VH-VL binders against q96il0. Designs and how they scored, part 288

Target 1, 167 residues: q96il0
Amino acid sequence: APERGAERRDTAPSGVSRFCPPRKSCHDWIGPPDKYSNLRPVHFYIPENESPLEQKLRKLRQETQEWNQQFWANQNLTFSKEKEEFIHSRLKTKGLGLRTESGQKATLNAEEMADFYKEFLSKNFQKHMYYNRDWYKRNFAITFFMGKVALERIWNKLKQKQKKRSN

## First folded at step 9 (VH-VL)

Design C23 (framework fv_ebronucimab)
Fold by ESMFold2-Fast, scan of step 9:
Structure C23 (fold): chain C 167 residues (1-167), chain A 120 residues (1-120), chain B 111 residues (1-111)
Amino acid sequence: as target 1 above (167 residues)
Amino acid sequence: EVQLVESGGGLVQPGRSLRLSCAASGFTFSEYAMNWVRQAPGKGLEWVSYISGFSGDYSYADSVQGRFTISRDNGKNSLYLQMNSLRAEDTALYFCAKGTEFSRYGFDYWGQGTMVTVSS
Amino acid sequence: QSELTQPRSVSGSPGQSVTISCTGTSSDVGGYKYVSWYQQHPGKAPKLLISRVSNRPSGVPDRFSGSKSGNTASLTISGLQAEDEADYYCSSYTSKSTYVVFGTGTDVTVL
């Protein structure tokens, strides 16, 4: 079922009134970064008189946002998990504990981490290339529909002007 | 009104194939992610596969990976599931389900389901 | 695939409130705002009650509400009615399988 205007994600007890657009909002707004993807979600304003073309553009942008959110959440979790496994493995090989004498997490120096980064990037090269390909395809489609919406709006303005002139 | 109608289920022997279809109406089919969800008799729901609307991205549950293929024909408002190398464990009612406008991970409309029985 | 954990059954009397929990991990319920709840009556297809943790679709009574804290999502049914007697399933996006996982299901009985 479609939602219109301000989008509220919290339950009644907590609410998000401080961070949601007011009832008269006529624009999109950007939320806080997601915990895992680190991407800011866009909450789309749905006009009462949204055209079919405008609706198609909005849905394409929403689908692209979800795809992007899923990709980066998965990528960041995989990176963090593999990084921590690598660090723990290397610390164990050195006979070191997982924490410093001050209680902080033990880390490897930049030279030791370089091997991990190189291997991670190499291993994920094809995955990132497919991501970039799909990202370009989606952005091309979005730009194309944005152009169509702009032309529709220009045409409607011209029609209104002509009608007022002839009346 | 949104309607989803599944077909193609039936009794099939282990190792054989079946192709399920889902006919969609009442919405712009090409704009929504579509899903297959199954339910074995007396058991819970299990997500099987999805396919996106615009990008054509798809994914499968581990239990069916390499055996099932999801596809769609936007010109015919139809979703398909090609099921190969069927096992007794694939016996279930198979639902066609539509992603919501704001999240493909929620399913706002479901078909009635088509029963697939894998037995000798 | 690993399922989200729900209680097998909950029961209540008409007019009472019942809450169904749905517990996962940081890779699903705890990590994302893509939790949905479904109602299924015997012999029928599931019906979406709640999406994105707390969003009610048009036509769903406001007696149904959703929330999430940490790795646990909850569906609360207030003013319990006889027609609410059904099986309830949660679902969440999961990074483990790159899409969706369902809960074990909860049978709600109205006594």
Scores: ipSAE 0.006, ipTM 0.550, lowest interface PAE 11.4, mean pLDDT 81

Design C24 (framework fv_ebronucimab)
Fold by ESMFold2-Fast, scan of step 9:
Structure C24 (fold): chain C 167 residues (1-167), chain A 120 residues (1-120), chain B 111 residues (1-111)
Amino acid sequence: as target 1 above (167 residues)
Amino acid sequence: EVQLVESGGGLVQPGRSLRLSCAASGFTFSEYAMNWVRQAPGKGLEWVSYISGFSGDTNYADSVQGRFTISRDNGKNSLYLQMNSLRAEDTALYFCAKGTEFSRYGFDYWGQGTMVTVSS
Amino acid sequence: QSELTQPRSVSGSPGQSVTISCTGTSSDVGGYKYVSWYQQHPGKAPKLLISRVSNRPSGVPDRFSGSKSGNTASLTISGLQAEDEADYYCSSYTSKSTYVVFGTGTDVTVL
């Protein structure tokens, strides 16, 4: 069965590889943080004899991870964009250019930025509340399917014992 | 075969109530989110309401929030929409729509729709 | 809900390609990979053509393709056929308090 893994560099003298294999070939692997969401992706191991129910659970976990990463990538992008717009607006109001005389990007002091952070947090409170609700709901669904997979494994073992006893 | 069959539509006066039903078959109903989507005559699609499969959590379009209630009976493979305080702008063909696997925010199967006309 | 912007109509001749745009904001089309496309023939229920920007469900021909750049998603129909004459709607997940928003719809006419 093929191993699933993310790109990783190891500084050990034994060698530097573009990709590092999973700790064990039959286990999921945790990769480096995503550039945009800042979350670590899980690369899922796919067994050769995966049942339809096991596939459903894996796909649910993969889609939940994608949704989670998309949410935080979007949130980080929104924060960055609104922060830039706020800084530009305040500098324009003060009659200042977007760059200093030395050519560096102009900035606001901590007191001025506090207004932005307060507004951003207040504005996004409801959005984060909905995110948390969806996150919990998705984890409840994952737990439910994990239970179903566990029961399927038990049932299959019982069927196997019954078949061998019948012989 | 996945099948969704809506019923309960009809002519109602403004301010009255109506209850729509959707009978589902051909899939494990309790594992999928269900939605109501409407289309006014000659107009486009408008999402109305959502209910999750496992937890039964709901969401509503702003235009119907507080007036409509979505519910499901997983034992009967049935979806419902209780419509209260109906307005002329609620006149539309109401579709029952099955969510794609786990919140892809697409609808892979639709019923034929049931017509709701709100008129005095 | 605010609607995503689509052109009212697009036309082409058999065998040509047509593209339908769907423009939203960073809170919907620009922020997520949950854009879907639906085909609706007169008097019929909508049919899912594309999900997750570019994923084709089983049974949808390769001539239908989806893409997204910034706040705009696109549906391209290549090798246009008479049976493709229909209304087309995009939809997207939104990070606002609502679940999903649909586009204004596009009428595709085959010559």
Scores: ipSAE 0.234, ipTM 0.680, lowest interface PAE 4.4, mean pLDDT 83

Design C25 (framework fv_ebronucimab)
Fold by ESMFold2-Fast, scan of step 9:
Structure C25 (fold): chain C 167 residues (1-167), chain A 120 residues (1-120), chain B 111 residues (1-111)
Amino acid sequence: as target 1 above (167 residues)
Amino acid sequence: EVQLVESGGGLVQPGRSLRLSCAASGFTFSEYAMNWVRQAPGKGLEWVSYISGFSGDTYYADSVQGRFTISRDNGKNSLYLQMNSLRAEDTALYFCAKGTEFSRYGFDYWGQGTMVTVSS
Amino acid sequence: QSELTQPRSVSGSPGQSVTISCTGTSSDVGGYKYVSWYQQHPGKAPKLLISRVSNRPSGVPDRFSGSKSGNTASLTISGLQAEDEADYYCSSYTSKSTYVVFGTGTDVTVL
């Protein structure tokens, strides 16, 4: 196409650093929120010279993201289901229909919904406590490996400096 | 090669105590979660206890909560299970099991087990 | 303790495929991707066959495969061989009062 040449980016400009490809992202990318979990996925950048330790860290972060996404997708579905059941039960107790005259879903006032939120939080306290403990432990592990990667990079730079100084 | 070797099992009377040990080699012990899993004769697997490598946090099955204590000595590459107030229902082969690299909930290496028999 | 439900036994002939189901709830199998499968021969320690629903450790033949749909995980053994005769256990992370829960176990017989 005529505009193809004008839009086309140079793949490898001469003299430009190779540790971050020219005109390409050299960092993680954050996507739109997932419809079910309402979490934004992270697309991890994979360096060409990724060390085994860096690969281990990336895989741990990817696995943690999958676990986190799955937990919140399931939690949101459970919340929606139980909320609907609570509203239907309360409306039935009041002798009211499930829909308003206009066809919208019938709703409860804030005071009535407060009872549901209290019960839901109470019921799910242990589940959320286990989630939080696992989340913190995963982040401690990630932080630990991030520290090891940083130390590896420092050590490699020191070794390079020692080699240059010996000559 | 990853190796896990359990010891400390034996015949013990109800209400008494016993301490199991697991000697680990072939991996960086402090980086991995460790577990105890038991199997009663002719029965299935039952998870007993967990200890993390990074935080030292512990979890226990309801059946042993308050009676058993899991611990580790990272300097000695050793895992322990202190079993108090033993019951006949605790009779089982006790396995030491290592958590996987990316999922603490999977056990990639197991020892051969040590038999604990609780009987009068 | 809450156990995941497996069929007591499954049988097949050499070269056939067999599938073992592992059924739980949204608090374990349905809610998380932390399902593992173990093979245990009589008198031996369990061996990890599959972790994270479908990941095979090095050394495990590709005829062993794992999958999950809803609250049910499945282990499929294709090209069944005599040495596959063993007990098979599933396990999962659980958000209930326990860390990990095992299945009831399935005895695979090669006829």
Scores: ipSAE 0.000, ipTM 0.519, lowest interface PAE 12.9, mean pLDDT 80

Design C26 (framework fv_ebronucimab)
Fold by ESMFold2-Fast, scan of step 9:
Structure C26 (fold): chain C 167 residues (1-167), chain A 120 residues (1-120), chain B 111 residues (1-111)
Amino acid sequence: as target 1 above (167 residues)
Amino acid sequence: EVQLVESGGGLVQPGRSLRLSCAASGFTFSEYAMNWVRQAPGKGLEWVSYISGFSGDTRYADSVQGRFTISRDNGKNSLYLQMNSLRAEDTALYFCAKGTEFSRYGFDYWGQGTMVTVSS
Amino acid sequence: QSELTQPRSVSGSPGQSVTISCTGTSSDVGGYKYVSWYQQHPGKAPKLLISRVSNRPSGVPDRFSGSKSGNTASLTISGLQAEDEADYYCSSYTSKSTYVVFGTGTDVTVL
């Protein structure tokens, strides 16, 4: 398909995938999930006449995306590493090999993984609490600036309407 | 042009406190993460602390955790480092460093540094 | 110690190419694309040469290039010049107790 063939993928500083749609959009667009964070990146449309306030909002949203992307990439890396170590430890305790007869990685069932999930969640509880606190602080700031941009756009529309009437 | 100017360094006895300041100009201070990085005489660079632009989220190196506090005043374009319970190993030139537009982990501008000497 | 490993020194003649390695682990250089390179002349503050593995900031000559393979990042200086004599440091984001970790530093000598 043209969409598939026209898409260019690369990684941004946060590990977020870059992409280009087949046609330029006049709006923000959403990419495929990042390999490490499993979050979809937002690529922000930059208008030719972006105001300083609009630029500030965009940069705030970009910084927040980078922060969020890195938190989850780090969390997923830690989870995957500790999960692998736990599985290997339990298989060794059972006297089982690391591979099945079919050559695939040996795994534990949901009941056997319950201890790991319980331990992982409990020791990461404080980390997740601080993440949520920071997320709300960031979201509040974004909402505040979104409000300022909305007021600026309303004011500009009123000024434009006034100019149109005087002409 | 972007400028970062550190101040507040000096000679201090072990166990005492110092407060470093960094005055920023030439960019929208509140939009960027800020960092403190130190360099002991004749040694390499060591990251000390981070503070985000808008959320105030902070991070510290293990060597200073519980002793140092990073803060900022966006209205004054100023960054601070409160250093308590100072040790001889804290002796270093302390740099103020600005995060890049797309990554807080790269530092595109640095100040000239302020020297902190912890000695009797 | 979680410091990234660099060679202590490298040397070259004017016009030649030198490469500086920066080796870490999967928790820093290997796991993320947040490797930066800094140049420091004696008595001066560090200057950013490369960010995000290979991104060259405005004003940095194209003679400086960065790359990464596995747990090792590399800075290559082509067309070596006398003013390139300096200490070079790599750095990376780290998922361990530190937020950013610096390399041990490399002294570049131009003969």
Scores: ipSAE 0.000, ipTM 0.513, lowest interface PAE 13.8, mean pLDDT 81

Design C27 (framework fv_ebronucimab)
Fold by ESMFold2-Fast, scan of step 9:
Structure C27 (fold): chain C 167 residues (1-167), chain A 120 residues (1-120), chain B 111 residues (1-111)
Amino acid sequence: as target 1 above (167 residues)
Amino acid sequence: EVQLVESGGGLVQPGRSLRLSCAASGFTFSEYAMNWVRQAPGKGLEWVSWISGFSGDTSYADSVQGRFTISRDNGKNSLYLQMNSLRAEDTALYFCAKGTEFSRYGFDYWGQGTMVTVSS
Amino acid sequence: QSELTQPRSVSGSPGQSVTISCTGTSSDVGGYKYVSWYQQHPGKAPKLLISRVSNRPSGVPDRFSGSKSGNTASLTISGLQAEDEADYYCSSYTSKSTYVVFGTGTDVTVL
């Protein structure tokens, strides 16, 4: 099982979990969900004899992970802010206070929130469509480089076999 | 060679609008994220906005959110920044900047900038 | 907006090494490997020196090197030359509401 991610308690009030790979692992490993994006980060294993092409592939995969985490962190922040503003506006329109008599935060029921969800989805439809297209582009690039790495490994094995037979 | 050329800057009164353009050449424009970065006279760099290459996804600095709109026309190799409700604090040299091969967060090529002065 | 902290100025003599620090938080420099360094001569556009903490673009001399430890990234200029006199800015990805944050900038003087 993957080990726990480390907390950054001494650095920030609203800490974000970090993860540390197993010391003797020769594989990638997965940490706990990021506070903002809700996505689980992957720590990539770096081989001792990594080729320049293998390094490019690993860096592309790392950058794709960061891009994905950044997109969802931003989307979740925007959703939470707009949801809170919508709830506040609707409660004000109804003449209701922001807190119940028990001191809890006042809420809207699912039927009342349907208008917000429909509007949010509608106005963010293009953004999500473009996100999906970027996701496909990035996965195509990753697949392409994976193919190049595979061919490099095959070529190197063939070179070794050829040299052994020539000696 | 990669070239980015900004235009559209000038003197404008507070509360008015201005539209900046950036003409790109020497690379496959649609494959790269594009950015606007500004620098107030005698001050440091401040990231303003970006737009992705393929998807057209956008993001903005908090200081310009709701007032500025970044857009691109991949068929014309052009980037734009529509600036509404301009404030004195928006006075700066505005640079067009290209994202690196695998990252939007690093900028490998920059234009010379276009000066925007917001004053009465 | 939160900026990354750099020293206002650093000075050295020709042939010396100088190091510029760039200090942020765990939500930017400390959390991610997207630190870039830029050189800006007066009246000129910035030029990328280092990307992804330590990657040097083609055409940048090997006397420029980057590193990171914890929440602090560093740019080291070895064999300092007169042409290195310029302003230097770091930048990082951030998980906050803005995607990119720049450092306060450092003026490098060659004496």
Scores: ipSAE 0.000, ipTM 0.480, lowest interface PAE 16.1, mean pLDDT 80

Design C28 (framework fv_ebronucimab)
Fold by ESMFold2-Fast, scan of step 9:
Structure C28 (fold): chain C 167 residues (1-167), chain A 120 residues (1-120), chain B 111 residues (1-111)
Amino acid sequence: as target 1 above (167 residues)
Amino acid sequence: EVQLVESGGGLVQPGRSLRLSCAASGFTFSEYAMNWVRQAPGKGLEWVSRISGFSGDTSYADSVQGRFTISRDNGKNSLYLQMNSLRAEDTALYFCAKGTEFSRYGFDYWGQGTMVTVSS
Amino acid sequence: QSELTQPRSVSGSPGQSVTISCTGTSSDVGGYKYVSWYQQHPGKAPKLLISRVSNRPSGVPDRFSGSKSGNTASLTISGLQAEDEADYYCSSYTSKSTYVVFGTGTDVTVL
């Protein structure tokens, strides 16, 4: 029954690709890149004696990972879709087919694609700015709680040392 | 065991302000995102605002952005919605709703709602 | 803002199955596995029925099942009972400012 709890799924809610942690691992571990976001997920080890503060830090890190995975999965999907639409639209205006005689997808040269990249970055500027702002806020919060956890661990070691000397 | 109790609704004139409260019990309040969801009489559900449990990050529907402010007091297990510059279109039953798994998967517990009527 | 599209009403007889669709875009239903379904009886608060496309909370009968294909999520109610007569709403996470968007709602009538 306790072991069934230990086998609880420890995967980010974003639907990160299947990856099985080493069952006997007592450390965090890093999985393969997610199919959509292309980011590697971190699967967190949960200590048997996890304090409420340690749990809060872990949950914050898990939430941040989920947020990050969702942002990049959506961004990559949007980029790919809009890129394909732009290429098809430009080929139509030129009177060209969508494929070459060899059956390969017809493409635009670097100069022509520069228009797409410029438009895409411009359209997504505010979204990327919000992402960077939130990324810094989340990292500040994580750092703050990492500091609190470190202080808790120092205090607990001092308490254990004093108790050992008394007994 | 989980309970959410809204209060603060009432009849208010257009352009005025109201502050809604939600008292939570039966769970570790600070660990979960909290939301306000409204429902106009005879209409569907509309998400209004969210505040994360730990970081306090806030989000708003376009229809209320700049007019409403969501906040929480984790020490008092309370959620708030400050509503300014109220319009007739804001007339609705306002629900307090608890997020689950970082609030992106739905709302596992809802209060009974508090009615806000904006009319002259 | 924009809502997920549901049929206005669906009807069935006791013991039959009904399916409610919920159609969005690649930025919500199609892009993420974070579709939820809610049941609302008249005069009452909504109740979570399904989360994460197909996950049933404790206490929800297995007659309720969820699925998703492309930009459309579906809620299926098998073995329809009189108590299932209610309004049903889907919702999804969206990439736009971490919003949650609700469906237009479907009235289920048990005839």
Scores: ipSAE 0.000, ipTM 0.499, lowest interface PAE 14.8, mean pLDDT 80

Design C29 (framework fv_ebronucimab)
Fold by ESMFold2-Fast, scan of step 9:
Structure C29 (fold): chain C 167 residues (1-167), chain A 120 residues (1-120), chain B 111 residues (1-111)
Amino acid sequence: as target 1 above (167 residues)
Amino acid sequence: EVQLVESGGGLVQPGRSLRLSCAASGFTFSDYAMNWVRQAPGKGLEWVSYISGFSGDTSYADSVQGRFTISRDNGKNSLYLQMNSLRAEDTALYFCAKGTEFSRYGFDYWGQGTMVTVSS
Amino acid sequence: QSELTQPRSVSGSPGQSVTISCTGTSSDVGGYKYVSWYQQHPGKAPKLLISRVSNRPSGVPDRFSGSKSGNTASLTISGLQAEDEADYYCSSYTSKSTYVVFGTGTDVTVL
């Protein structure tokens, strides 16, 4: 049965895998890499006495994780699709089959793939700049709220000391 | 009780502007992403615009990009949609919709909508 | 403009099961677990039935269920009732518009 105490919520980034943290954990837990984004999701521990400020910080971190997972899942999908299209196009131009005799997909050498990587990076330069800008904005906000939470916790400890002295 | 109430719709000529408002109550407004979704008479749903709760990140449908601006005032629990250079095809019922608690891609509460008619 | 493809109409009798498909691409339904389903009665706002492919919000009957295979998501309504007669829309995250795309909508008729 759920206690009045701590509760745990699943963070659901994009991808097939969601993870369950260890039972009775009192800390955030890091799971296995998501199949689509290849990033490790964090499951956030929710204290029973979570303040409104602590809740805002946690929700901001959860929103940022979901945004980050979605970005990289999309990027990885786009990369894989364009890579396969490029390989198919080059192999067709060379008159080669798309599969080896073992049934595996035929590949290009490093020199041939260099053209693909250059084009992919150039096409995605602006997208990565926007990602980096938004990443910094989100981390600034998280750091700011972390500072506010730290000050709240210090203040609460000071209040507790005063209460203990009064008793 | 969660409530979303849209206002600001009406009849407007092509090329003009309108500003829609959505008044939110019953939840901590700043904690949730907000969206505008429209539905032309007798047609399906079309997502229009998104704004996040904390960071204020925005996104727009291609059909309205550069013409519409989504904004919010967390102190007033209000969401806005500034619609410029209106076209006949913008005629629709405009819904204010709240993102779900941990997934911004689902909309758990909707207003009743405000009708925008663009006609000469 | 790309929209997710749904059948225009589905019909069933009370107590039967009906399934509505929602077909997209690897850039939306196939690539992500961000599929939602909405019910809309005439003259009413849409109501969330399913989020994140198969998550049922509090207050939604368990006879509504969601699933996904490849590029196609499905909403199944078991024990069909007269009150289920409505329009149903799917939605998904999409990399094409960088947020959300809706399906074409399906009219469910209870005969």
Scores: ipSAE 0.000, ipTM 0.530, lowest interface PAE 12.5, mean pLDDT 81

Design C3 (framework fv_ebronucimab)
Fold by ESMFold2-Fast, scan of step 9:
Structure C3 (fold): chain C 167 residues (1-167), chain A 120 residues (1-120), chain B 111 residues (1-111)
Amino acid sequence: as target 1 above (167 residues)
Amino acid sequence: EVQLVESGGGLVQPGRSLRLSCAASGFTFSEYAMNWVRQAPGKGLEWVSYISGFSGDTSYADSVQGRFTISRDNGKNSLYLQMNSLRAEDTALYFCAKGTELSRYGFDYWGQGTMVTVSS
Amino acid sequence: QSELTQPRSVSGSPGQSVTISCTGTSSDVGGYKYVSWYQQHPGKAPKLLISRVSNRPSGVPDRFSGSKSGNTASLTISGLQAEDEADYYCSSYTSKSTYVVFGTGTDVTVL
């Protein structure tokens, strides 16, 4: 079409799920929070000329994101399930039904729930320690590779500058 | 080019152990996640286990958790699956599968598989 | 909800178009762009046809296409050929567990 297709372009459906900045430049896309983990996923843009080192960094970041999302999805599921089981057990002990007279889900007061929170934290202490250790290990590795990629990009710019001077 | 060759399958009695190996060539082994996928005779595909390339973290299907151990030796371009406490339902053709460059969830190359039969 | 649901079988004539559905939940197909499709001929290893919902590896004909809407992913084979007769499997990453989940598989028959 001729130069003045701008109005049609502006009215194009906004059903695009990935944001691309002006001039056909695309960036990493950050999605909405995952239903189970409550973490926002990053969808990585893969440039046409990605170096092997940049690929390693991207894969490490993607792998870390998935590990993190999986850990928190499972943790949240376990917490919710055990909380519900605890509430049901306590209501049964008190001779109460699982639903209120209005049909709403019955619950316990904060004092009663303190027992559950103490039990849950104690039971999961080792698991949370291992998570923190692995989280720091992964972030250290990511930082290290980010540094290597930065150095590679500086070196490439210096090489291009030398080529310009030698021509 | 990329080649994956499984070995170590055979006939074993229930409750015993077996170790599978996968020899990889044609790509930089340490840069890719590796997987084991099985297929029981006449049945569909079932993912068994995953191991990352860089960090070496692992994941297992619920059906094998606590019984199977995935490992790798990046210096030897080799992937392993240690199978303990074998059950009749573990009978299957076991495939070694390489993760894609974009995601470990897609497997771009597969071996021919090694048959494991658990029977008395 | 541990495996993805596919139709048992799909059939078509040469030159026809067939579509295979792969239905999961918001914790797998609906939540991520990591749906893959595999073709398996009898006695052979599976071959990757589509990755990340709609990306074709080099060497895969463009008559194979993938899409996703909500909790359902679809593989469409246009211009069906005799050599397309095979079993087809979908797979997805899942946040509900620590592993990848495969579909139940679909047998494609070229009549």
Scores: ipSAE 0.000, ipTM 0.499, lowest interface PAE 14.8, mean pLDDT 80

